VHH binders against q9xw16. Designs and how they scored, part 78

Target 1, 132 residues: q9xw16
Amino acid sequence: MSGWNAYIDTMTAAAPSIKRCAIVGAADGSVWARTEADNVFKASEEELKTFVALFNDVTQVPAKGADIEGVHYVVPRTEESLIFGKKENTGFFAVKTKSAVLIAVYEGPNEVAAQVRKAVESMQTYLNNAGY
Short names: E, the ipSAE of ESMFold2; O, the ipSAE of OpenDDE; V2, 0.75 times the mean of E and O plus 0.25 times the DockQ between their complexes.

## First folded at step 6 (VHH)

Design r86 (framework vhh_gocatamig_d2)
Fold by ESMFold2-Fast, scan of step 6:
Structure r86 (fold): chain B 132 residues (1-132), chain A 119 residues (1-119)
Amino acid sequence: as target 1 above (132 residues)
Amino acid sequence: EVQLVESGGGLVQPGGSLTLSCAASGFTFDDYALAWYRQAPGKKRELVAGISSGGDTVYMDSVKGRFTISRDNAKNSVYLQMNSLRAEDTAVYYCAAPTDSSGYGMDVWGQGTLVTVSS
């Protein structure tokens, strides 16, 4: 069991509408920790490598969208170090730190999305302050 | 002031067609995704169709093949062409855009336009 799983647990406790999430390496998309069992985060190595490379120029992402777990999401806009997407009643938030990318997939309305974003950004701040 | 104004809703019989229009003002339209949401009585507001700044589209499964979202950047407008309408498509339809940096999704909403599909 990695110590990184404690951060997954912290995020899912803060935002129960997170269905699946992961912490991956910013350089290569390697999985450091993820939700498991019935809530397993199901992204391939190739997909994650492609996804983390989007942070090299987030301004290009809204034109093409983003793929997570084989699902294509419309990306309405991006911010520096933040990509988020929507499809039907589901969505994701992904934030980049110095060394990691945090990805949370959720289901629910916009109020749920706000809670998920807050949880992910809180963890982003913590990891940046910890040197990650 | 950022504003979205919908039009085109109305009463139509099952199997009929409607085109909804959304006119946007107060932001750089070409840089943003736009979406159509709907809310039926007693149901949650749900994404019907979305279009990225580059024209890539997504659709709710139950409308795929029947509805088409499009945009006209010269007119700052987004459209929803609805064909083969069903009673379950009855809802208030909202145009939405993510123009705020808050980042939790669609943060600018139109007033909505009612679509009633009934015989």
Scores: ipSAE 0.011, ipTM 0.312, lowest interface PAE 9.4, mean pLDDT 82

Design r87 (framework vhh_gocatamig_d2)
Fold by ESMFold2-Fast, scan of step 6:
Structure r87 (fold): chain B 132 residues (1-132), chain A 119 residues (1-119)
Amino acid sequence: as target 1 above (132 residues)
Amino acid sequence: EVQLVESGGGLVQPGGSLTLSCAASGFTFDDYALAWYRQAPGKKRELVAGISSGGDTVYMDSVKGRFTISRDNAKNSVYLQMNSLRAEDTAVYYCAAPLGDSGWGFDYWGQGTLVTVSS
């Protein structure tokens, strides 16, 4: 069935603190794969289209923050091809590849965030090397 | 040199109010999001409230409606107005900025200011 679901499984196995995640098209936010059932990633098509457009200029994002799954996050800062947000004990990491954006929502302290960031960046590197 | 200096902590009775202030220096204040964290004894530090460089805010669910974060760019200051204080709000409160190398967010902290809510 969908080969892209295997990458979701790889990320969640590498960082169990990831609660929900998705791989979406960089051009339009179309969902290629996402967590399902009790861990379903609930962002709408319109929200994802808005979110992936933030990668056109990440330096503007900390001024407004970012919305994922109807939740507003403060964005402390951005890095090239990386947006991350914080709210209470939850957060997200989003990274852009050549043709995709990977989004991982996690829960836990800053030590947990380190593991999540590494998992997402490892997948970013893998997909870029695979031509995606 | 970067500095974040908190003030305004103290002892207050349940239901009371306090205003915390954070004076920032040594960086381009207007360009950064800022946050208030707290740490109660035996607990991890947790994000209480955050404010973007443009003024958009986020709050911990248990303080929403009771606490208000604000910033004054002309004074290089961030504030936390705390109303309807509860014993559970007792903690050291830290002003935080995303100026370090950790990559997780707010990783530069002030010295903290103690808030004690007790009868």
Scores: ipSAE 0.502, ipTM 0.769, lowest interface PAE 1.9, mean pLDDT 87
Fold by OpenDDE, second read of step 7:
Structure r87 (fold): chain B 132 residues (1-132), chain A 119 residues (1-119)
Amino acid sequence: as target 1 above (132 residues)
Amino acid sequence: EVQLVESGGGLVQPGGSLTLSCAASGFTFDDYALAWYRQAPGKKRELVAGISSGGDTVYMDSVKGRFTISRDNAKNSVYLQMNSLRAEDTAVYYCAAPLGDSGWGFDYWGQGTLVTVSS
């Protein structure tokens, strides 16, 4: 366990619909922290390396979608530091900080998405201000 | 003005087929993913199928192998071919576009088209 686990706990507490989440290195997709036990984040190192590279050109992501934990999501649109996707009653939000990518996978009706986004963006702001 | 207009809904027997169409206008169609949602009585609206601007697709598990989403950029239209329809497919079906900024994903819908599957 590392200090990054506290940020995982903060995000999961802020949005109960979050099932799994991870904090990974923006440069190489290395896992810094992730949900464990019953809600283990299961993305492989190779998959995460590919995922974080999407932020190099977010404009192309809607055309191809995004894969997390072996699941393919439709990406409706992107922002400079934000990628999000949908499948069934699930989705994800991924935000990029100076040195990290925060990924949250959630489950629930459409209404929960706003709360999940707020949780990851709040953490994004905090980490950016902290220099991470 | 953005418009999404669904059509093709109706009454069909179990095992039957329907094709839903959605005509879109008011935005650069080929730049955006599109989706079909449905809402059954007393249930929340749920994503049935989505298609990216590049043509990749996602489906809810219960419709996989039965439904097919497609798009025609020349006609600014998205389609949902529904085969082997079941009673539980009964719902109002909505065409959706990701034109909002609320963080919902697909957050712009048409008026919907009713699909009723009944013997």
Scores: ipSAE 0.281, ipTM 0.678, lowest interface PAE 1.6, mean pLDDT 91

Design r88 (framework vhh_gocatamig_d2)
Fold by ESMFold2-Fast, scan of step 6:
Structure r88 (fold): chain B 132 residues (1-132), chain A 120 residues (1-120)
Amino acid sequence: as target 1 above (132 residues)
Amino acid sequence: EVQLVESGGGLVQPGGSLTLSCAASGFTFDDYALAWYRQAPGKKRELVAGISSGGDTVYMDSVKGRFTISRDNAKNSVYLQMNSLRAEDTAVYYCATPRDEESGYSFDYWGQGTLVTVSS
């Protein structure tokens, strides 16, 4: 349990098309908070450890893609602190802060993706400003 | 200016084949993923196939084994080889590449589209 659940609630309220999301430690992929029950974020601890390590060199990620919840995504491109992936009508946005990685999985067309990206990047800015 | 130009669409009989081409300009082609989407009348656009900058591919389930996406970085082009075409493959096919938000919205840049009609 953590106060970090309030940040999950804030992101999902800002972009209702987020189906599942999590906030994890940037160093080890440890889960700080995630969606549960009907919206459970299913990624294993081992998968998350592998995923956050992608931020050590994001330039390699478009060649390999990324796995989240056992689903392989094509990663079109990356920015220093942003990885996003696509598979059919599903996708994800993952952003790194000083201490955390935020991951949001969504389903929907490109305009829905834009809303999800905005929500995730707004939270990234907020957490960075808060020292996280 | 980012520009994508599709070609290769046409009328083909069920079981036939077509190759779609997309010529890209105005960006560093080698650094971007490319995708083929399609849209049938009354339907939303759906991802058919994608290829990363490194050549990793993804396909929608209904086209796996029938369609092949490829890229030629020297020609700034991406291709969709379509075999064993079915009536349900009838759609306008679009080439797309992800790009940064403009006017506050993220979007994939789309070409003009090329019509594929599968009919006897």
Scores: ipSAE 0.000, ipTM 0.224, lowest interface PAE 12.6, mean pLDDT 80

Design r9 (framework vhh_gocatamig_d2; at its last look DockQ between E and O 0.89; V2 from the best seeds 0.00; counts 0 for: pae E 5.4 > 2, SAP .786 > .668)
Fold by ESMFold2-Fast, scan of step 6:
Structure r9 (fold): chain B 132 residues (1-132), chain A 120 residues (1-120)
Amino acid sequence: as target 1 above (132 residues)
Amino acid sequence: EVQLVESGGGLVQPGGSLTLSCAASGFTFDDYALAWYRQAPGKKRELVAGISSGGSTVYMDSVKGRFTISRDNAKNSVYLQMNSLRAEDTAVYYCAAPKPPPYGYGFDYWGQGTLVTVSS
């Protein structure tokens, strides 16, 4: 609901290079909150359901890559609760918590990516500590 | 620890072809995606092509259909076949690999680079 939008606002304030982001349910990819209007996160429910299922075995992801908002990204490698991808001047970071997956799409070089990763992982830590 | 050594750059005329090669060592090559980036003078580095550990590829729009990325896991090598070269392809080309967990943000290890000049 609307309460979850405060976390979206916190992440985008911490890393202004985030162009679009969402918080979705880890079990089914249901959208809890996302950026709206000119920055609307455009992934379909079916795409998100497929995407969150990748966290069931992240070791398989670099072989195939990942799709977000109809865009195919190369996934350089993964970590236990982190999937990230690259294409041209865009990229994403997605992290899993106990109950949620946070997805942030950004534009910019690796220096920008560092800020986005930090923001997403900071929120991941906060939500895990809050029991989510 | 990770070493990436590029070769194959040079001067070609518009419409020509070059094959770039990258020899990699110091990491588990088969488990990681690899990429080719380029940087023209005064520009930021941009991802030209990427190849997953399973062989799935991604290309920047301006090179799609002209460039082909491939890998040879037995030789720990990645290649970029460049056809129908244009003046705007002039750049230093870098082979790139990810840092191992928990470090890095994408493709964070770079080779020395190989210069490609497309000119008449």
Scores: ipSAE 0.507, ipTM 0.778, lowest interface PAE 2.0, mean pLDDT 88
Fold by OpenDDE, look of step 8:
Structure r9 (fold): chain B 132 residues (1-132), chain A 120 residues (1-120)
Amino acid sequence: as target 1 above (132 residues)
Amino acid sequence: EVQLVESGGGLVQPGGSLTLSCAASGFTFDDYALAWYRQAPGKKRELVAGISSGGSTVYMDSVKGRFTISRDNAKNSVYLQMNSLRAEDTAVYYCAAPKPPPYGYGFDYWGQGTLVTVSS
């Protein structure tokens, strides 16, 4: 239980629709923390390495979509430090900090995504201010 | 002003087919993914199919193999071919697009919808 697990707990508490969540290194996709137990974040480090590399050129992501945990998501659009995707009643938000990528996979009606974005962006801001 | 105008809905028998069309305007169509949603009476709106700007697709499990989403960037249009329609496919179908940065959390613009009724 690293200190990073506390940030996972903070995000999941802020957005109950988050089912799985991870904090990974922006450079290599290494897992710093992730949800465990009944909601294990299942992406491999190899997958995460590929995923975090999407932030090197986010402009191409809407054209191809994004894969997390072996699931393909359509990506409506992107921002410099934000990638989000949708599939059925699920989706994800991924935000990049100075050194990390925060990934939250959520499930629920479309409207719950607003709360998820807020949760991950709030953490993004916090971590950026903290130098991470 | 973003506009999404659906068409093609109607009454169809089970096992029948229907093609929905959506004409989009007011944004850079080619840069964004588009989607079809549906909302049945008493249920939440759900993502039926999505298509990336490059043509990759996602579908809800219940429509896989029956529905096909496509787009024509030259016409700023997205389509939903629905085959083997079932009663449970009855819903208002909506064309959807994202808001431009920095706003939105998925697909945030919606058309007025087109009603699809599958009934014998």
Scores: ipSAE 0.909, ipTM 0.953, lowest interface PAE 0.5, mean pLDDT 96
Fold by ESMFold2, look of step 8:
Structure r9 (fold): chain B 132 residues (1-132), chain A 120 residues (1-120)
Amino acid sequence: as target 1 above (132 residues)
Amino acid sequence: EVQLVESGGGLVQPGGSLTLSCAASGFTFDDYALAWYRQAPGKKRELVAGISSGGSTVYMDSVKGRFTISRDNAKNSVYLQMNSLRAEDTAVYYCAAPKPPPYGYGFDYWGQGTLVTVSS
């Protein structure tokens, strides 16, 4: 019933370089909302369960990288609630809230990556303040 | 303080090979992923290959199977072995590292670059 799709729209509007994004449950990787139609976020539940578990110890992630949507990314480094990865001209930013993980996959140079990070971190703050 | 120094570029014929090296200093090398980028005339810099601190790798599609990134943590060095070179591989190649937290958005530190020219 909830309007989780509005939060997807807010993030994609704030950073147009976001190609796909999702809000998933932090405990199990279940999809609460995602980009759809021509921009379907296509990670499986098995992959998302593995992905959200990376937040159990973010310090281990740079050693192995991360996989999302069947794509392997190098993770240059992490922060306590932030994982980001790079492959070619694409990347992702992921942040953890109390209950969820926000994932945004983008294309573009470092300048647009800054916009993507700001968009997901702004939503992270909003959802944390709302109890999610 | 942070320094990335590339070497090993040069002129090579199509089908040839080169090894690029990057010596790094001024940060805890073992903690970070490293990357090689390149920039051809009139194009944006693009990530050619990346290597995690634990050795897993990514490659751009056009170089996969031809280029190999590696690292030697004891020497604070990252390498790019380039085989089966093509004219379109002509570019300045840059070694790259991330900025420490909380700053940065990818591989944000760059070396001076080393020129690779592939021509008949």
Scores: ipSAE 0.182, ipTM 0.634, lowest interface PAE 5.4, mean pLDDT 87
OpenDDE, second read of step 7: ipSAE 0.900; ipTM 0.949
ESMFold2 (binder alone), look of step 8: mean pLDDT 78; pTM 0.780

Design s1 (framework vhh_6fv0_2; at its last look DockQ between E and O 0.69; V2 from the best seeds 0.00; counts 0 for: pae E 2.9 > 2, SAP .699 > .668)
Fold by ESMFold2, look of step 8:
Structure s1 (fold): chain B 132 residues (1-132), chain A 119 residues (1-119)
Amino acid sequence: as target 1 above (132 residues)
Amino acid sequence: QVQLQESGGGLVQPGGSLRLSCAASGFTFSDYWMYWVRQAPEKGLEWVSTINTGGGSTYYKDSVKGRFTVSRDNAKNTLYLQMNSLKPEDAAQYYCAKGDLPPYGSDYRGQGTQVTVSS
């Protein structure tokens, strides 16, 4: 089938604290690949369409937070192409490329967030350089 | 036109080693992450390993960590997989691959090379 599932596997191998992740279309939130089975990434297409639209103006996101998988996250930090959300001992990093949004939901102590961010940003940089 | 050609498979004993090669053409090989996947009979396609553009970062499925090593030679447009301590569960058709973004197509991969592990 599609080899984009290999990117899901690569990100989870790069940062084991990632429990669920997905690659979705930047324009419409359509799921191109995601973690499956007992670690299924469960966001609906409607929720993902709303979520990716946050990247149209990331400066407004800290005031409202973000919802994914039916969970509301406080967003303490955004950058031009990155949204960082937190809730208790969990969080997410989402990064935008030209064609996609990469979403990684992690669990664990706050000190693991840097590893998760590095994993998604490495993939972001590659996809952007490849024209994706 | 993207072309990938795997080679180096064969029959080995449990505990043996093989080195797979993947010759690439039709694209700028050094601009792309490359990966290895495999497929055993009656099973789906399984991710094995990924390597970034320069070869400085490598990633492995847990069951092959410490036994398999992915590498690349960008001057020769060639991807490699060194497989040591082979087990019966490693027997499969192995493919190197270059991905495109969904939904507009499948990965580019070759015809594969067969690895058989039997005493």
Scores: ipSAE 0.387, ipTM 0.737, lowest interface PAE 2.9, mean pLDDT 87
Fold by ESMFold2-Fast, scan of step 6:
Structure s1 (fold): chain B 132 residues (1-132), chain A 119 residues (1-119)
Amino acid sequence: as target 1 above (132 residues)
Amino acid sequence: QVQLQESGGGLVQPGGSLRLSCAASGFTFSDYWMYWVRQAPEKGLEWVSTINTGGGSTYYKDSVKGRFTVSRDNAKNTLYLQMNSLKPEDAAQYYCAKGDLPPYGSDYRGQGTQVTVSS
């Protein structure tokens, strides 16, 4: 019954190749909203806490990769507020705002990856401007 | 003092149409993305549609695509939802919502407007 579900639904409508996504607290990885039912985002609380801490120093991430939903992704490079990874036909984009981290897991070729990145970055900009 | 006031609901037969309105006040309406959400009896709140600040980008729940159209009039501080080809599954209390809903605070939904589809 979270108002934040509207943001999840907006991102998935904008980029249908997103299979699962979540909005989590930047400080602790607590889930504010996530996809449910047949496309439930399955990351554990301890995995999310570890993942959001990666944003404390993104330059270290390409050497180690990143784990989401128990899957280890190769992270080729990072940007100040962006971590992304790829494993076979799956991938993710994660962006940090002032108070939140948006995580979107997708499936498909590189052309759909660009659409997913645009959707999460658009939402990042909106939430930052709204004070989140 | 943020206020959202929905109207336009009512009873309609399957296949019918309704146009919902949301009058906004107490904030700069043109600066916010707006949402339509609904809640059916005994069900949780579900997202229906999103519109960006200028109205040029719209998004919809899969089950309403092609039947519902969201729009906004920033000069009138009003959000609209045109609902065509209504189905019994669309029966719900409909709410408009401001785009900065916090997980731990009050969301800025109005009191809602009831849509009943006779089955």
Scores: ipSAE 0.159, ipTM 0.592, lowest interface PAE 5.3, mean pLDDT 85
Fold by OpenDDE, look of step 8:
Structure s1 (fold): chain B 132 residues (1-132), chain A 119 residues (1-119)
Amino acid sequence: as target 1 above (132 residues)
Amino acid sequence: QVQLQESGGGLVQPGGSLRLSCAASGFTFSDYWMYWVRQAPEKGLEWVSTINTGGGSTYYKDSVKGRFTVSRDNAKNTLYLQMNSLKPEDAAQYYCAKGDLPPYGSDYRGQGTQVTVSS
């Protein structure tokens, strides 16, 4: 177990609606840590490589949506370091740090989204302050 | 170099309490989130709790919520874990850990302190 794994557990503890999450390299989508066991984050490295590249031009993402774990999500809007998507009663938040992308997939009504966002942005802030 | 030293473990009966301490050195303690992990016999290392730099945010494994409390004293470079209402399934070697960041992608932890829960 590494510190990155602890950060995964921390985020899932912060937002119980998070079903799966991962910390990946912003440059190449390499997996640094992910949820495992009953809640395995299933995105492939190729998929993640494509996903993290979305941050190169977030303005185009709402037009085409985003795919995670083979699931297509509608992306209502984006921010410079934030991509979020929705599909029925599921969604995801992805935030970019200097060197990483944090991805959290959640399940629940729209009301749970705020807590998920807060969880990943808190981690984002910590990592950014640490220089990563 | 980074050094972490856990203490406070011991043998307690079910329902008992222990307070673990972790003395940190070799890094700016107040700049890092800290966490506790544990390893029971024949089980893998599992996350227990995390605390942010200032101590204002704490996170817990579901099975320890309401029973364990993590805290820190940045002036003393010390991490704490108050464990109440201990259960047999809490028995493990407990470690404090410092999250590591790229490029290492690992963590630092001490030698641990043994917690045994038995009637």
Scores: ipSAE 0.531, ipTM 0.799, lowest interface PAE 1.1, mean pLDDT 92
ESMFold2 (binder alone), look of step 8: mean pLDDT 83; pTM 0.841

Design s10 (framework vhh_6fv0_2)
Fold by ESMFold2-Fast, scan of step 6:
Structure s10 (fold): chain B 132 residues (1-132), chain A 119 residues (1-119)
Amino acid sequence: as target 1 above (132 residues)
Amino acid sequence: QVQLQESGGGLVQPGGSLRLSCAASGFTFSDYWMYWVRQAPEKGLEWVSTINTGGGSTYYKDSVKGRFTVSRDNAKNTLYLQMNSLKPEDAAQYYCAKGQLPPYGSDYRGQGTQVTVSS
């Protein structure tokens, strides 16, 4: 089994409000690891390729939003290497590393969102320091 | 070559304790997050615990939280798992692991160390 699956498990343990998440290649959106079974991350290959390309110019994302798992999210703003969105009680955080994009979809209020962001950014820091 | 060698398993009664060790070589141990995984005879591999590079952040499977403690000694290239209040459900072969290169990096693990919990 891939070591990347352990990082999916680590993120979900750090922030239990994460419903689905994935680690994908930054260049092409190829899936390295994702939640499965009852929590399967359902994004298509085409959707992921489009999504990771958003990191080429994050300043344009708030105007058009972002699609994940066939759901259109409003993106209120972006930060360097960070895209996050909201759709009612559901949201996501996505961060780019040197070689990967981490995507976490969660449900809950703003307090829950802060926990999810922390988990995703912690993993981003580790992967960047490890050369990924 | 990456080498991981687990030790410290054995037979304990319910409520007992064991301390597992993992000796790492062939890579810069202090640069990697490390984790413990286990496999019982009729189950797939289960993630148990993760520890970051410096040892300051640890994560656990819900069923072991509060009972297991992961730690590391970067000077000795060694990973540990302290297991307290062991339950029959904890009986498994335990492996330490690190990821390889994406997208299909494989866990490198040794033969593991067996933990048996019975009266």
Scores: ipSAE 0.016, ipTM 0.399, lowest interface PAE 7.8, mean pLDDT 83

Design s100 (framework vhh_6fv0_2)
Fold by ESMFold2-Fast, scan of step 6:
Structure s100 (fold): chain B 132 residues (1-132), chain A 119 residues (1-119)
Amino acid sequence: as target 1 above (132 residues)
Amino acid sequence: QVQLQESGGGLVQPGGSLRLSCAASGFTFSDYWMYWVRQAPEKGLEWVSTINTGGGSTYYKDSVKGRFTVSRDNAKNTLYLQMNSLKPEDAAQYYCAKGEIPLRGEDSRGQGTQVTVSS
C-alpha cells in the first residue's frame, strides 16, 4: 500500500455508499491512490488531467458538466473548491486541497449524498491543515 | 524527532483479548489523525482503524468492526487499540502511524508489536 491508500480506506469506511474514489495531483491529475480490484477507479490519465483543470475556474463547469470514468455528469452548481455531479442513480463529489483533488463516486439516492460529501470534506480539511 | 513505539502484543487463544498501546513523541500528538495498520506474515500491509484528533470519530476495517475499539489519550500522547474476540486471521505485526502525509509502509511507522492467535 502507498501512504495515500490509508486515506482512501478512511473515506470509504466513513461513507459506504462510495463505490470508487481516488486522490490525484491538483496540478496534473496524476493518481496518488485509488480504489482497486472490483472497485477500481477507471479514469484515464487524460480524463483526470482535464478534470483537475476544471478547478482553475469552477464557475464554467455547470454550463458544460464533467466527465469521470467516461460518464458525463450534470453539474448543477459549484463552490470555490467543490464540484459535484449527478447522473441518474450515480453521483460524485470532488474537492480540491492545496496539492490534491479528492474524487468520490457514489451510487444511491440524494439521501446518501450528504454522507459522501461530509466524508470528502472532512478529508479535505485534514489534508489542507497538513499542508496538502 | 518523530518516534512511535507500539507495545501490548502477545500470544492469545482464539476469542481472547489484547490491548495495544502506541507511545508518541517528537510532535504535537493532538494535532494529528492516527492510524492502526497491520501486516500478516504472508500478506501485504492492511489498514485496520483510524481516529480523528479529538477521538470523537473512529473508523474500522469491516472484518474488525464490533470487535476492535480505537481510542486516544492526548494528555499522555498515547494511542490504543482494544482487540476483543480475536480470530486467527487477526495474527499480524501491528503498527501505529501518524496522519502525516504521505503514510509510507513500515519506513514511516514504529517497530510494531506482534499479535499471535493460536489454539
Scores: ipSAE 0.013, ipTM 0.382, lowest interface PAE 8.1, mean pLDDT 83

Design s11 (framework vhh_6fv0_2)
Fold by ESMFold2-Fast, scan of step 6:
Structure s11 (fold): chain B 132 residues (1-132), chain A 119 residues (1-119)
Amino acid sequence: as target 1 above (132 residues)
Amino acid sequence: QVQLQESGGGLVQPGGSLRLSCAASGFTFSDYWMYWVRQAPEKGLEWVSTINTGGGSTYYKDSVKGRFTVSRDNAKNTLYLQMNSLKPEDAAQYYCAKGGLPPYGSDYRGQGTQVTVSS
């Protein structure tokens, strides 16, 4: 009964600066797994449905930014299957696979952001290769 | 049919060592990341360790870092967990697992092997 929770634990172990993260369905934003308790990922199902729809056209995202856990992030640019944002000392990376979206919220300077991005992209590559 | 069979558990004193094995069949073992998870009698299921497809990247729960080592032998379809300096808090049923869509099905996890740490 570890299921997708093992991926959450793997990501947080790879990049300890990840404060909260989730794996959600790319089609509907349904939560497959997320951090819980003191590190609970707070986004509602409605917010996640809106968020995953951003991947339908990532080029529109920098103009409006993105909302995660009720927090508005500035999105400086996007890449294919990658949305990332920054707000002061916090930020996020979100990547789309074939069937999932991985979202990681972190805190810290730019060096920390690079480690978080690498962890999320590594998991994205694995899941895509596994058919997810 | 996916099948995972854990072995190697037992009773040890604090500070002792055990090596767990997981024999996998029914899928292409070398294509999947593999995990070790455990469940203590009064706790929920918790993640212990992850190993990537080639074995070159390993990840650990903070409380086991430096004491546990995960490895794999893709030619033998076998996953291992070397456990050193065992503590009473490590006593649990240990399971190997591979990924799948939630909810996790039993066909993606073995029956487990019991680890007891007692003086």
Scores: ipSAE 0.033, ipTM 0.450, lowest interface PAE 6.8, mean pLDDT 84

